VH-VL binders against Spectrin beta chain, non-erythrocytic 5 (SPTBN5). Designs and how they scored, part 9

Target 1, 109 residues: Spectrin beta chain, non-erythrocytic 5 (SPTBN5), of Homo sapiens (Human) (q9nrc6r3533to3641)
Amino acid sequence: TPTMEGSLEFKQHLLPGGRQPSSSSWDSCRGNLQGSSLSLFLDERMAAEKVASIALLDLTGARCERLRGRHGRKHTFSLRLTSGAEILFAAPSEEQAESWWRALGSTAA

## First folded at step 4 (VH-VL)

Design A14 (framework fv_spartalizumab)
Fold by ESMFold2-Fast, scan of step 4:
Structure A14 (fold): chain C 109 residues (1-109), chain A 122 residues (1-122), chain B 113 residues (1-113)
Amino acid sequence: as target 1 above (109 residues)
Amino acid sequence: EVQLVQSGAEVKKPGESLRISCKGSGYTFTSYYMHWVRQATGQGLEWMGNINPSGGSTNFDEKFKNRVTITADKSTSTAYMELSSLRSEDTAVYYCARGEYYFLSGYYFDYWGQGTTVTVSS
Amino acid sequence: EIVLTQSPATLSLSPGERATLSCKSSQSVLYSSNNKNYLTWYQQKPGQAPRLLIYWASTRESGVPSRFSGSGSGTDFTFTISSLEAEDAATYYCQQYYSTPYTFGQGTKVEIK
């Protein structure tokens, strides 16, 4: 059961069904990976207290791809869910981006 | 293509239990919260609770906490709401609604079921 | 719990007129870190489920006519229909998703003369 936690920036690229969001911007979050679920929290206190996540992502069938500085941020990777939703992430460093990509894995949709 | 289909109308007596189903189709069921909202005749909308189908975690309005149970079956993409110890004031239309919660979206309700009319009378 | 108060209870207007609906929150629904207001507006016609019109206080849902708009921040929100059409006769609800329990206003009924 993989576990990983850390600070990320995120941007919603595609909504479920492949629809583009009407607006999209980079925001900060805390990511918590446990098993096949990725929980995103707005800040560290919300993550520690498990109050409410801004997103809970089911990673079953998900694809994770390294973007290497595309989309206006460094150390980026994308996560595409079976729903067609796609989220872009930026890690604080290249090493952390590699670690997230490895932990999230890659499965064909 | 996204559709929420609820079970049919119910007629109940006070003290009985109610169970309503809500089947999602056209989307990945585990990627969205499912909410339950009711509306008494001639009154406004009242949020009852929600479930995250991926993990099974639930949240409830305190008013319903001791009587309501929400469950989800991932294999059939179906959420269930059970309300016990029914009273006449539980007479309402009950809706399931899909919660958009990705990043900038939060939990606003983008798709709603057709509603299930429930009548509780002696 | 956050209490949302809508006013007026009923608006009776003619086609082509502007409708302005108010929603006031007992506490701020603005999250300072992302500068977003966790406030939506729904339309409900008799016998139908509610329909999402506006989210994030001012963002129009896809497919919703441009005559519908939302504005405001923090505790004071406004929903506007710039030029009423007969099909706009409905009850309009605001809702907050800032904290649980999620709550709705009591609704404003818009009637077309």
Scores: ipSAE 0.013, ipTM 0.587, lowest interface PAE 7.7, mean pLDDT 82

Design A15 (framework fv_spartalizumab)
Fold by ESMFold2-Fast, scan of step 4:
Formats: C-alpha cells, sequence, structure tokens
Structure A15 (fold): chain C 109 residues (1-109), chain A 124 residues (1-124), chain B 113 residues (1-113)
C-alpha cells in the first residue's frame, strides 16, 4: 500500500470537468499519500486542525506525469484526476519528485 | 440551487437545551464543511464550530466546547447543533453556513451559503 | 485568538459617494508560503443572513457587483464601495480564517442619507 508524506508546492491547473480556474498561483502544501488517497494541507498547523485541508483526492484512475522543471518550478509533476481536475506539483528535490511519481503511479490505474 | 434550511424559532428557559437543524440541498452534502455562527441582538457574528459531514470530525471555539455538540446525518443531509445549559446571553440568531470543500483548490474557509437563521430567546 | 477591529463604527454617506472601511488584525493573517491573506468580507442587511462579498482579501465572489473591492495585506485591510447605491445600506463584517477559532470584526454600519 503506497504511503508518502512531504512538503510540496502546488498549482491548480484545471478544475473538475476540465474547467479553467479564474486565477491560479503556486501555493505551499503538505502532501500525505495513504493508499489511493492524497490529502493536501496548507501547512502543519492546518493539517493538525484538519478543517484546513485543501483537498482530499481520490487517485483511482488518476494519471501522474513527470514535468522535470516546467511551469516556472523545478522538480515538477502533474496529477490528473478522473474528474478532469489537474494539479501541478513541485517537490523540494529531483529525488523527492521521482519518489512522488513512483508512489502515485502505483495507485493510479 | 444550493439551499440551507433551518428549523424554526425557539423560546427557552435558562438551564434548558437547544437543538437546531440545518438541511442542505442542491449540492453533495458530504463534500462541504458545515459551520455554526450566532449573532446576539445588535451584536456581531460569533463562530461556534464546524463539522465535516463525511467523517463527523468537529472543531469548536473554546468558549462553547463544554456546552456545544455538532452532528450530521448523511442520509437526510442535515446538520444539528445542540447547546446545553442555556443562559440569557445565549439569546441570538443562530446560522448554519457552508464551508469550502476539501476537494477544491484555491478555496478558503469562507462561508459561501448561509441558512436563513433561527431566532432563539432564552428568558426566565 | 485573533482579534479583528473595524473602523469606523458607522459611515453615513450619500448615493454616488465612495465608502472606505478598515479592518485591522491583532496578528498577521498572511501565510508566507502561499502569499495569501486569509480574510473575507460579508454584507448583512437587517433581518437577513450575511452574504459573502470578498475572499482572500481581494477576490470578489461570483455575482458580486464590481463596485465592491478589497485590498490590504498582513494586518491592515480595506473594503471599498466605489459608488454607493441605496441597496448598499448594510453592516459589513470582516472575518479571518487563518486560524481557529475563526473570528469576525465588530462590523461597520453603512447608512445612506
Amino acid sequence: as target 1 above (109 residues)
Amino acid sequence: EVQLVQSGAEVKKPGESLRISCKGSGYTFTSYYMHWVRQATGQGLEWMGNINPSGGSTNFDEKFKNRVTITADKSTSTAYMELSSLRSEDTAVYYCARGPSEYYFLSGYYFDYWGQGTTVTVSS
Amino acid sequence: EIVLTQSPATLSLSPGERATLSCKSSQSVLYSSNNKNYLTWYQQKPGQAPRLLIYWASTRESGVPSRFSGSGSGTDFTFTISSLEAEDAATYYCQQYYSTPYTFGQGTKVEIK
């Protein structure tokens, strides 16, 4: 069962249904992967409060792609959900980006 | 159309308990937090707490933690707020309000839809 | 607990005038990592529930008229109505969602003469 946790930057690229967000910017978050679920929190305090989670993503059928420093950030990857939502992520290092890609790929089908 | 419909006005005596309902419709009930906010006559807004209807986890303002209970029934898309040991200063309009879904990015913990309010009078 | 202080308590203005409302926070509500201010503005008319106007300090909610705007960062925030209309008579509240408990300012009452 895949598991992974760490600091990330993220950017909402597409909303569910493939809709364009009215604005989109890079924000910091704490990612927590447990099995087929990825939880995003704005920071450790917000994760502890749980009310402040940004997203709880169902990874069933999701696609993860390595972007390798595209979109103005280094060590980037994308996650596209079956809902049509797409999120861009930037990891602190290339090694961490690869770890995320492998972990997410094992749950996405 | 998103709607939050609250139960009707209540008149209570000090020491009694209050239970207000808030029924959501027009959206996926379990995808949004439900908050409770009150407003005493001529006063400002006061956040009491919230619930994640999916898992039942709750969060409260410390001043209410010993008296407030928030629950949700997924089968009826209804949230409940109970306030015990009522005092005259609990006289207020009580609102439920929908919070942003944890499934949506770039949202805040702001309240986009509100119930119509429930007027509560606590008097001896 | 974060305390929000609004000023003035009351503004009495004529239609067409600009209304400028202040909200000051006892602590910064700017999260440095995402550079976002966790502050909202609501409008409340007598006998009605509050209505969301502005979130993230400066983002206007869908369907809200362009005459309403928000600005500021950290601890000092401003809400502006560029040209008052009679229907804008209401009490306006700021709220922070940076940390629990979520707190509101005391409100600024806007009266149209």
Scores: ipSAE 0.014, ipTM 0.595, lowest interface PAE 6.9, mean pLDDT 82

Design A16 (framework fv_spartalizumab)
Fold by ESMFold2-Fast, scan of step 4:
Structure A16 (fold): chain C 109 residues (1-109), chain A 124 residues (1-124), chain B 113 residues (1-113)
Amino acid sequence: as target 1 above (109 residues)
Amino acid sequence: EVQLVQSGAEVKKPGESLRISCKGSGYTFTSYYMHWVRQATGQGLEWMGNINPSGGSTNFDEKFKNRVTITADKSTSTAYMELSSLRSEDTAVYYCARGPEYWFGELSYYFDYWGQGTTVTVSS
Amino acid sequence: EIVLTQSPATLSLSPGERATLSCKSSQSVLYSSNNKNYLTWYQQKPGQAPRLLIYWASTRESGVPSRFSGSGSGTDFTFTISSLEAEDAATYYCQQYYSTPYTFGQGTKVEIK
């Protein structure tokens, strides 16, 4: 069962059903991957206390692709959910981006 | 018009299993969590668990974890809750309720629409 | 698990009177970073499913009459019906969605004399 946590930036690219959001910006979050669920929290304290998240993402059938600095951030990757939602992420380093991509890819397979 | 329609009343014996359906209509079924909440006669509300119908991921109250199974069929927009090893204490009205997926502040985390309830009686 | 305690158990009032209901949480349901309280109020009439009235402690659901209001923060919450009407006879429940398992208070029954 994959597990991973860390600081990320995220940007909402597509809403469920493939709809485009009216506006979206890059924001900071704490990601917590447990099995097939990815929880995004506003900060590390929120993640540690397991309080309500910014988003709780079901990764079953999800696709994760490395974007290699596209979309105005370095060390980026995308998550596309079966709902049609797509979120862009930026990790603090290339190594962390690759770790996220590998962990998220193994969950979707 | 958003509607959640549940299956009819059930009478069960101890040790049997219960299966209740909840059919959603008037909204995108895969965009919202489906929750199950029960209420014993004269008692308060008790959250049992939920499912994300998009991927099938589930969460449960630890009290029910070994007895409850929640599933969803996207093709029919129907969620199911099965409770095994029934006891007389499981006599209750069972509700399904829609809770929006928490999605970057755009959706709520509360139960905005409820099914009509399914009365379940477990007696010997 | 977060425990919600409601009081009083029963409140018996006449039409036109103000009803004030309390809900106390065993721990704070205020998230400091977004300054929001993860607390809802539901109305349940006999034989019916609960109906959402208030979310985020003080935001009224669409279609809910203005006589219903919520207030409070952290661990202490109040639900108020400013002028009771006959159709308001029901049990009112608070609920937290700060953390799983989502929990409800025991309910306050509002009776109209």
Scores: ipSAE 0.018, ipTM 0.648, lowest interface PAE 5.5, mean pLDDT 83

Design A17 (framework fv_spartalizumab)
Fold by ESMFold2-Fast, scan of step 4:
Structure A17 (fold): chain C 109 residues (1-109), chain A 124 residues (1-124), chain B 113 residues (1-113)
Amino acid sequence: as target 1 above (109 residues)
Amino acid sequence: EVQLVQSGAEVKKPGESLRISCKGSGYTFTSYYMHWVRQATGQGLEWMGNINPSGGSTNFDEKFKNRVTITADKSTSTAYMELSSLRSEDTAVYYCARGPEYYFLSGSYYFDYWGQGTTVTVSS
Amino acid sequence: EIVLTQSPATLSLSPGERATLSCKSSQSVLYSSNNKNYLTWYQQKPGQAPRLLIYWASTRESGVPSRFSGSGSGTDFTFTISSLEAEDAATYYCQQYYSTPYTFGQGTKVEIK
């Protein structure tokens, strides 16, 4: 069962159906991957207690890609859900971005 | 216009299974959680669980976990709730309710639209 | 699980009067990092489904009349109808979405004399 957790920044890039959101911003969170679910929490303490989740993402059929170039953040990757929604993530380091990409990729089938 | 339309009233005997449908229209079905909430006669509202219609992932209140199955059919924009091993205590009005877009990361999970309710009577 | 306690059980008031309803949580539903209260209020009339009125403790849903308001933070919340109208006769429920399972208060019934 894939598991991973860590500090991330995230940004809603595409809404379900592949539409551009009217506005989006980078926000901090704690990511917690368990099986086919990625939960985003406002901080590490709340993630440990499983309270105040700001998103629960179903990863069934999802695609994760490493990103390069201009996104306002370093060490970025994208997560595209079967709905057409896409979220951009920034990890604290290149190594952590690579680890997230591998962990999320294992849930995509 | 957003609408949630539920299947009709059910009369069941103890030990039987219940299956209720909830058809969404006027919005992108796969962009919102669908929740199930029940209300027993003279009692308050009780959250049972939800489904992400895009991928089919579900969450339940622990007290229902072994008896409740929630599914969704994207092609018909319809969610289903099945409750097994019925008891007289399951006599209630059952509602489906739409949650906010789970991909819109605002962190709010309030229920903005509700189905009309399905009355279920379980008696021998 | 988080338990919500509403009071009073019933309010019987005349049109034009102010209704004040209380909802108390067994633990804080305020998240300090975003300073938001994960608390909402619904109206339910007999034979009807609940209707969303207030979310984030104090934000009015679109189309909801200004006479309805919410206030409070942490564990103590208030719902107010500033000038009751006949159509406001209903049961009002608070709900928390801070933690699963999502839970509701037992409701306050507002009757118009």
Scores: ipSAE 0.015, ipTM 0.644, lowest interface PAE 6.3, mean pLDDT 83

Design A18 (framework fv_spartalizumab)
Fold by ESMFold2-Fast, scan of step 4:
Structure A18 (fold): chain C 109 residues (1-109), chain A 121 residues (1-121), chain B 113 residues (1-113)
Amino acid sequence: as target 1 above (109 residues)
Amino acid sequence: EVQLVQSGAEVKKPGESLRISCKGSGYTFTSYYMHWVRQATGQGLEWMGNINPSGGSTNFDEKFKNRVTITADKSTSTAYMELSSLRSEDTAVYYCARDYWFGSGYYFDYWGQGTTVTVSS
Amino acid sequence: EIVLTQSPATLSLSPGERATLSCKSSQSVLYSSNNKNYLTWYQQKPGQAPRLLIYWASTRESGVPSRFSGSGSGTDFTFTISSLEAEDAATYYCQQYYSTPYTFGQGTKVEIK
């Protein structure tokens, strides 16, 4: 069962159904991967307390790919859910981005 | 179009329980947190709690203690809020509101029309 | 919990005048890593649900007229209506989404004379 936790930045690229958001910005979060669920929290304290999450993403059938395009951040990867939603993530380093990509990929179809 | 439709007005006596529904349409129900907010006379807006409809996890404001239960039925895209041991100060308009679940939105972009609840002896 | 205090309680102005509303937070709602303020403003007319106007303290929601704006950072926030219209008579609430429980200010009622 994959597990992973760490600091990330994220940006909503597509909403469920493939709709474009009216605005999107990069925001900081703590990611917490437990099996096929990825939880995003405002900070480490919220993640440790498991009280509330910004987002809970179902990874069943999701696609995760590394990015080197123009997205305003380095060390990026994308997560596309079966709902059509797509979230862009930026990790603090290339090594962490690679680790996230591998961990997220292992829980998808 | 996105729409949240709530059940109708309720009149209750102290000690009874309240259950109201909120049906979402025009969006993927499991991709957005559903929140419950009430507006009692003189207190403004009060957040009561929320639910993640995908996993069923809930969060509540401590002031409602164990009186609040929030549930969601994915098959009907409907969230429910139950408030037990009603008191006169629970007289309020109760709203459901959706929240961006995918990322940077933590604000309530769509609201239900509200359910008026009167608790009197 | 984070407490939001709004002032004034009531603001009575004529059409065309500028309305300035204040919201003060008991704790900073600025997240240092992304430099974002987790604060929104809602408009509520009698008998209606609240309507989102501003999020991230200063970003205007789609479809919201340009006369509405938000500013401020950390603990002190301002909501401005640059030129009041009759339809702007409503109660305006600030809300923080920095931490649970999510909390609202008590509201400022804007009346048109």
Scores: ipSAE 0.007, ipTM 0.608, lowest interface PAE 9.0, mean pLDDT 82

Design A5 (from p3 with heavy chain Y103F I104L L105Y; framework fv_spartalizumab)
Fold by ESMFold2-Fast, scan of step 4:
Structure A5 (fold): chain C 109 residues (1-109), chain A 123 residues (1-123), chain B 113 residues (1-113)
Amino acid sequence: as target 1 above (109 residues)
Amino acid sequence: EVQLVQSGAEVKKPGESLRISCKGSGYTFTSYYMHWVRQATGQGLEWMGNINPSGGSTNFDEKFKNRVTITADKSTSTAYMELSSLRSEDTAVYYCARGPEYFLYSGYYFDYWGQGTTVTVSS
Amino acid sequence: EIVLTQSPATLSLSPGERATLSCKSSQSVLYSSNNKNYLTWYQQKPGQAPRLLIYWASTRESGVPSRFSGSGSGTDFTFTISSLEAEDAATYYCQQYYSTPYTFGQGTKVEIK
C-alpha cells in the first residue's frame, strides 16, 4: 500500500552524478510513495493498467526541501537523491506540497 | 565496462530446487533493476521477474509467482533466482539481464545480459 | 498478456540485400500521454545471450551499426537491416515493455546464403 499518492508536476533539475540535463521542462505525473521508493507515472491510467512507471526513485538518504517561487511554479519542493539527481515537484496546493515534503522527508531519514 | 557473470550449469531431478547467481560489476548495482529471463527448447524468451536491488522489491510473471524467489545482496553486487518444484519443462537457459537506470525508468528493456546458465531437469 | 507475432519465421538472403522483419502486437504498446512505443529489438546468435539493438521502437543502442533500424507505432513494427552482412546471421526478437509480464515475439531467423 502506498504511504502517499497524488497528482504532481515534475522537472528534472540534475541528472545522476550532478550533471545538467540538455533540456528540462515541467510535465504532469502521478506520484506513488511506497516504502522507500517513489514511483512516477504519467497519469492515473498508466498506474492502473500496470504500465511501467517513468521513474522509480530510491529515497534512501534522499533530501527533500520546500521551495518558494524559485522555479516558476507555486507549491514546489525539491528531491535530491544520493546519486546526485535532483527533481523539482509542484503540488496542486500548498497543503499538498507540505504533505509531500513531510512524507518524503520522513521516508528518506 | 559492465559485466553480468552467472553461475555454472545445473543438472537437477524433478521436484528439486535450483539457485542461480548473477554478479554485476562495472556499474552501481543498486541503481538498476535486475531481470531474469529464460529460454526453453521449443519456446521463446520468457520474462520471469525482476528485483530492485536497493529496496528488494520484486515483480513476477504470474505463472512463476508461487515457485520463484528473486533476491539481491548489495554487499557482493549479486542477484539470485531460486526456482522450486522443478519439472522437465523447466529445462532451459536462464539469463539475468540489467534494466535501464531506474532513476529515469522503471526497469523494462535489457541493455546488458549475463552469459546464461544451462539447466537440465531429468524426468 | 500482450502477444507479439513476428514474421516471417525465416529469411534467407544474400549479402548486400535488405532484410525487413515484422512484429505485430495484440494490443497497442504506444502510450498516448508520452507518445512512446514500449518496444525493443534484440539479436541472438547461437550459443550467445541476446544483444539489445533498438529500444523505444526506433532508438539505436550505442555501438550498434547504422544499417540496423526500427520503425512503426502502436501495433505494427518493422526492423530493417539495410545491407545484410555475413555476421548478421542470427535470430531477431521483438519485446514489449508496455506492461508486465514483459513478452517477446517468437523470433525471425535471418540466414545468409
Scores: ipSAE 0.051, ipTM 0.688, lowest interface PAE 5.6, mean pLDDT 84

Design A6 (from p3 with heavy chain Y102T Y103W I104F L105Y; framework fv_spartalizumab)
Fold by ESMFold2-Fast, scan of step 4:
Structure A6 (fold): chain C 109 residues (1-109), chain A 123 residues (1-123), chain B 113 residues (1-113)
Amino acid sequence: as target 1 above (109 residues)
Amino acid sequence: EVQLVQSGAEVKKPGESLRISCKGSGYTFTSYYMHWVRQATGQGLEWMGNINPSGGSTNFDEKFKNRVTITADKSTSTAYMELSSLRSEDTAVYYCARGPETWFYSGYYFDYWGQGTTVTVSS
Amino acid sequence: EIVLTQSPATLSLSPGERATLSCKSSQSVLYSSNNKNYLTWYQQKPGQAPRLLIYWASTRESGVPSRFSGSGSGTDFTFTISSLEAEDAATYYCQQYYSTPYTFGQGTKVEIK
């Protein structure tokens, strides 16, 4: 039953089925991990109020990989879902990136 | 082609319950939020709530929270909205509408709408 | 809840004229970190479901004629029809998707004389 929350940046890298998005940019969000679900919110206020979620990701079978020196951000990791979708994340620090990687890795089946 | 097809018109008495269906086709049903929006005669649009069909999680406008239930059946690609304890002021056209993708941030909001279901509540 | 206020209530104009519609939000719908405004515009003709015209405050939906445009940021938004056609007679609604409950303005009715 892992839980974790924090500020992140994210970028859509692949859509379900492995398709490339027509355009993609880094956007800020608040991540909230509850068990095998990762919710992305516009900001901390919205996450706390549980009002607006911009994504709800099912982590069953997902793969999380640390990324070094790639994609124009520091402290990055990728999350690939069984749908073929892939999202890149950037954490505020190396310690936070490692914490996310460990938490997401312990959740995947 | 993406289509949302709703069930037919309903005539109800105060205190009864309403159940409307919305069948999606032409897209992956579990990949998009489904919203319910109503419009009283000559009035504006009012968001009631939504469902993520994949997990079944729902969100509602507080004014409907005690009376509305939204469900989804993945096997038939159909969403349902049930409204209980009907009042005359619930007389409206009810729409289902497809929201942003559930997996990712999306630039599209309510890009496809059902044809609407006319509901009349009178004694 | 975020309240959207549209003005004017009704515009009665002739073909070829410019229609300018306002939508004001009680709270900012701009997410500063990604610089996106979570505001959309819909067209609704009598007896029909609403049709998406503009998303992200200023991006036209595919298939929407270029005479329709949106502008603004934060709390103040404008929808413009540069040269009215007879088929543009409809009620236009703004809507925010920044937070739940998602809310609509009360609408501006555009009538063609």
Scores: ipSAE 0.027, ipTM 0.645, lowest interface PAE 4.8, mean pLDDT 84

Design A7 (from p3 with heavy chain Y102V I104F S106T; framework fv_spartalizumab)
Fold by ESMFold2-Fast, scan of step 4:
Structure A7 (fold): chain C 109 residues (1-109), chain A 123 residues (1-123), chain B 113 residues (1-113)
Amino acid sequence: as target 1 above (109 residues)
Amino acid sequence: EVQLVQSGAEVKKPGESLRISCKGSGYTFTSYYMHWVRQATGQGLEWMGNINPSGGSTNFDEKFKNRVTITADKSTSTAYMELSSLRSEDTAVYYCARGPEVYFLTGYYFDYWGQGTTVTVSS
Amino acid sequence: EIVLTQSPATLSLSPGERATLSCKSSQSVLYSSNNKNYLTWYQQKPGQAPRLLIYWASTRESGVPSRFSGSGSGTDFTFTISSLEAEDAATYYCQQYYSTPYTFGQGTKVEIK
């Protein structure tokens, strides 16, 4: 089962139904992928303890796409949920972005 | 007009199971989280869990895991909360409440609440 | 689990007076990256469901009278009713949505004498 954890930045790009939010900003988090669920934690301690998350994303039917030269961040990828919601992520490195994209793609297919 | 309508009051015996419904109307049911919150008489509010009606994913307070099940039926715009192995301590008013749109499970504020379902567990 | 502690337990005041309610969190509910406090205030009258008044610690919900306000950051929060009206008699709860499980304070009862 896919498993991945690491520091990320995230940004809400599209609301359900594909609508644009009125405003959106980049925020730091720790991502934890287990099977078809991606959990976002506010800090490293919460992620390590697996006690709480600020977001739990259901990846069933989701699509993950690498982004290049878009959205004001390097090493980015997007995650589009079946609801039409889309979240953008930025990883600390190109290799980590590629690893996230592969792991999320294999889970969401 | 957004409205959440819950099923009627229940009287149960210890060891039985409870199932409460919450029907949403006036909005796109699958676009908002549905939460369950309970309140014992004269006591504070206690969050039990939530569901994303679009995908069916759920989250719970640890103290209710293994006893609580939350489900949603998209075709009837109805969420359900089932609580098993009832005890006298489960006597409370149970509320459903609408959360944020389902793009994040961030647990925002609850903007609309059901009227509440009174549950009494006694012999 | 984040614990919210409200004080006082009860406030008994006259119409026109200012009510000040406190909510303290066992850990910060401020997310430094977006500078937002994940704290909400609800009003609950006997026999009724809670009603949302304030979210993001200081943003008033649509339709809520301007006499209700929230302030504070991190671990210390205040809810204020600038000029009490008879209809404001209720129990007020703070709630955090910083992390699951979402938790509520024990409530402050506002009585109008």
Scores: ipSAE 0.013, ipTM 0.607, lowest interface PAE 7.9, mean pLDDT 82

Design A9 (from p3 with heavy chain E101D Y103W I104L L105Y S106T; framework fv_spartalizumab)
Fold by ESMFold2-Fast, scan of step 4:
Structure A9 (fold): chain C 109 residues (1-109), chain A 123 residues (1-123), chain B 113 residues (1-113)
Amino acid sequence: as target 1 above (109 residues)
Amino acid sequence: EVQLVQSGAEVKKPGESLRISCKGSGYTFTSYYMHWVRQATGQGLEWMGNINPSGGSTNFDEKFKNRVTITADKSTSTAYMELSSLRSEDTAVYYCARGPDYWLYTGYYFDYWGQGTTVTVSS
Amino acid sequence: EIVLTQSPATLSLSPGERATLSCKSSQSVLYSSNNKNYLTWYQQKPGQAPRLLIYWASTRESGVPSRFSGSGSGTDFTFTISSLEAEDAATYYCQQYYSTPYTFGQGTKVEIK
């Protein structure tokens, strides 16, 4: 069962059904991967204080692709859900982006 | 359409256990928390706990911590709430409710509710 | 736990009148990093499940009539029905989702004279 936790930036690229969001921007978060779920928290205090996550993503059938610095951020990867939603992520380093890609790939398969 | 359909009314004696089901349809069941909220006759709403159906992680109000169990079956898109050691004070309508959604920035907390399950606990 | 106090307990008004309901939190439900108030308002009619009306303190749910609105920030919140309709007779609850346990106010019952 994959587990991974770390600081990320994220941006909505596509909404469920493949629709374009009316606007989107990069926001900071803390990602927490447990099994087939990826939870995004606004920061580590939010997670520690049991404040609700800002997103809960089901990774069953999801696809993760390395973007390597596209979309205005370095160390990026994309996550596409079976709903048609797509989220872009930026990790603090290329090594961390690689780690997320591997962990998300093993969960989604 | 999104729907949450709960099991039927229950009549119980003190000391027994209760099990209520909530079947979700019209959405990806594993992508949303499922919450349980109860309401005694003529009283306010009381949050009991929640479950992340994907991983099975749960959170509870301390008042229910040692008596409540929440589970989910992904194959049937059904959440369950069990409450043990029933007391007359547990007489209430029990609701399941969906939330939070994918994006708290643009979404709602409890956007869909089950129809409620009436539970009477009396000797 | 965060305690929400609603007032008044009961509000009896005629159709066309303005209804103003208060919800006060024992601590702030404003998260400074995203400037969002983690507060919602629900309508509950007898024998029915609650219905979401307002989220993020002031954002109206899709399909909810424009006469319903929410305002406030931090600890003090107001729910307003600008021109009361007969169908608005119900109990209205505020709820916070800032921290667990998630809590509700005790409700304000709106009656039509």
Scores: ipSAE 0.014, ipTM 0.650, lowest interface PAE 6.3, mean pLDDT 83

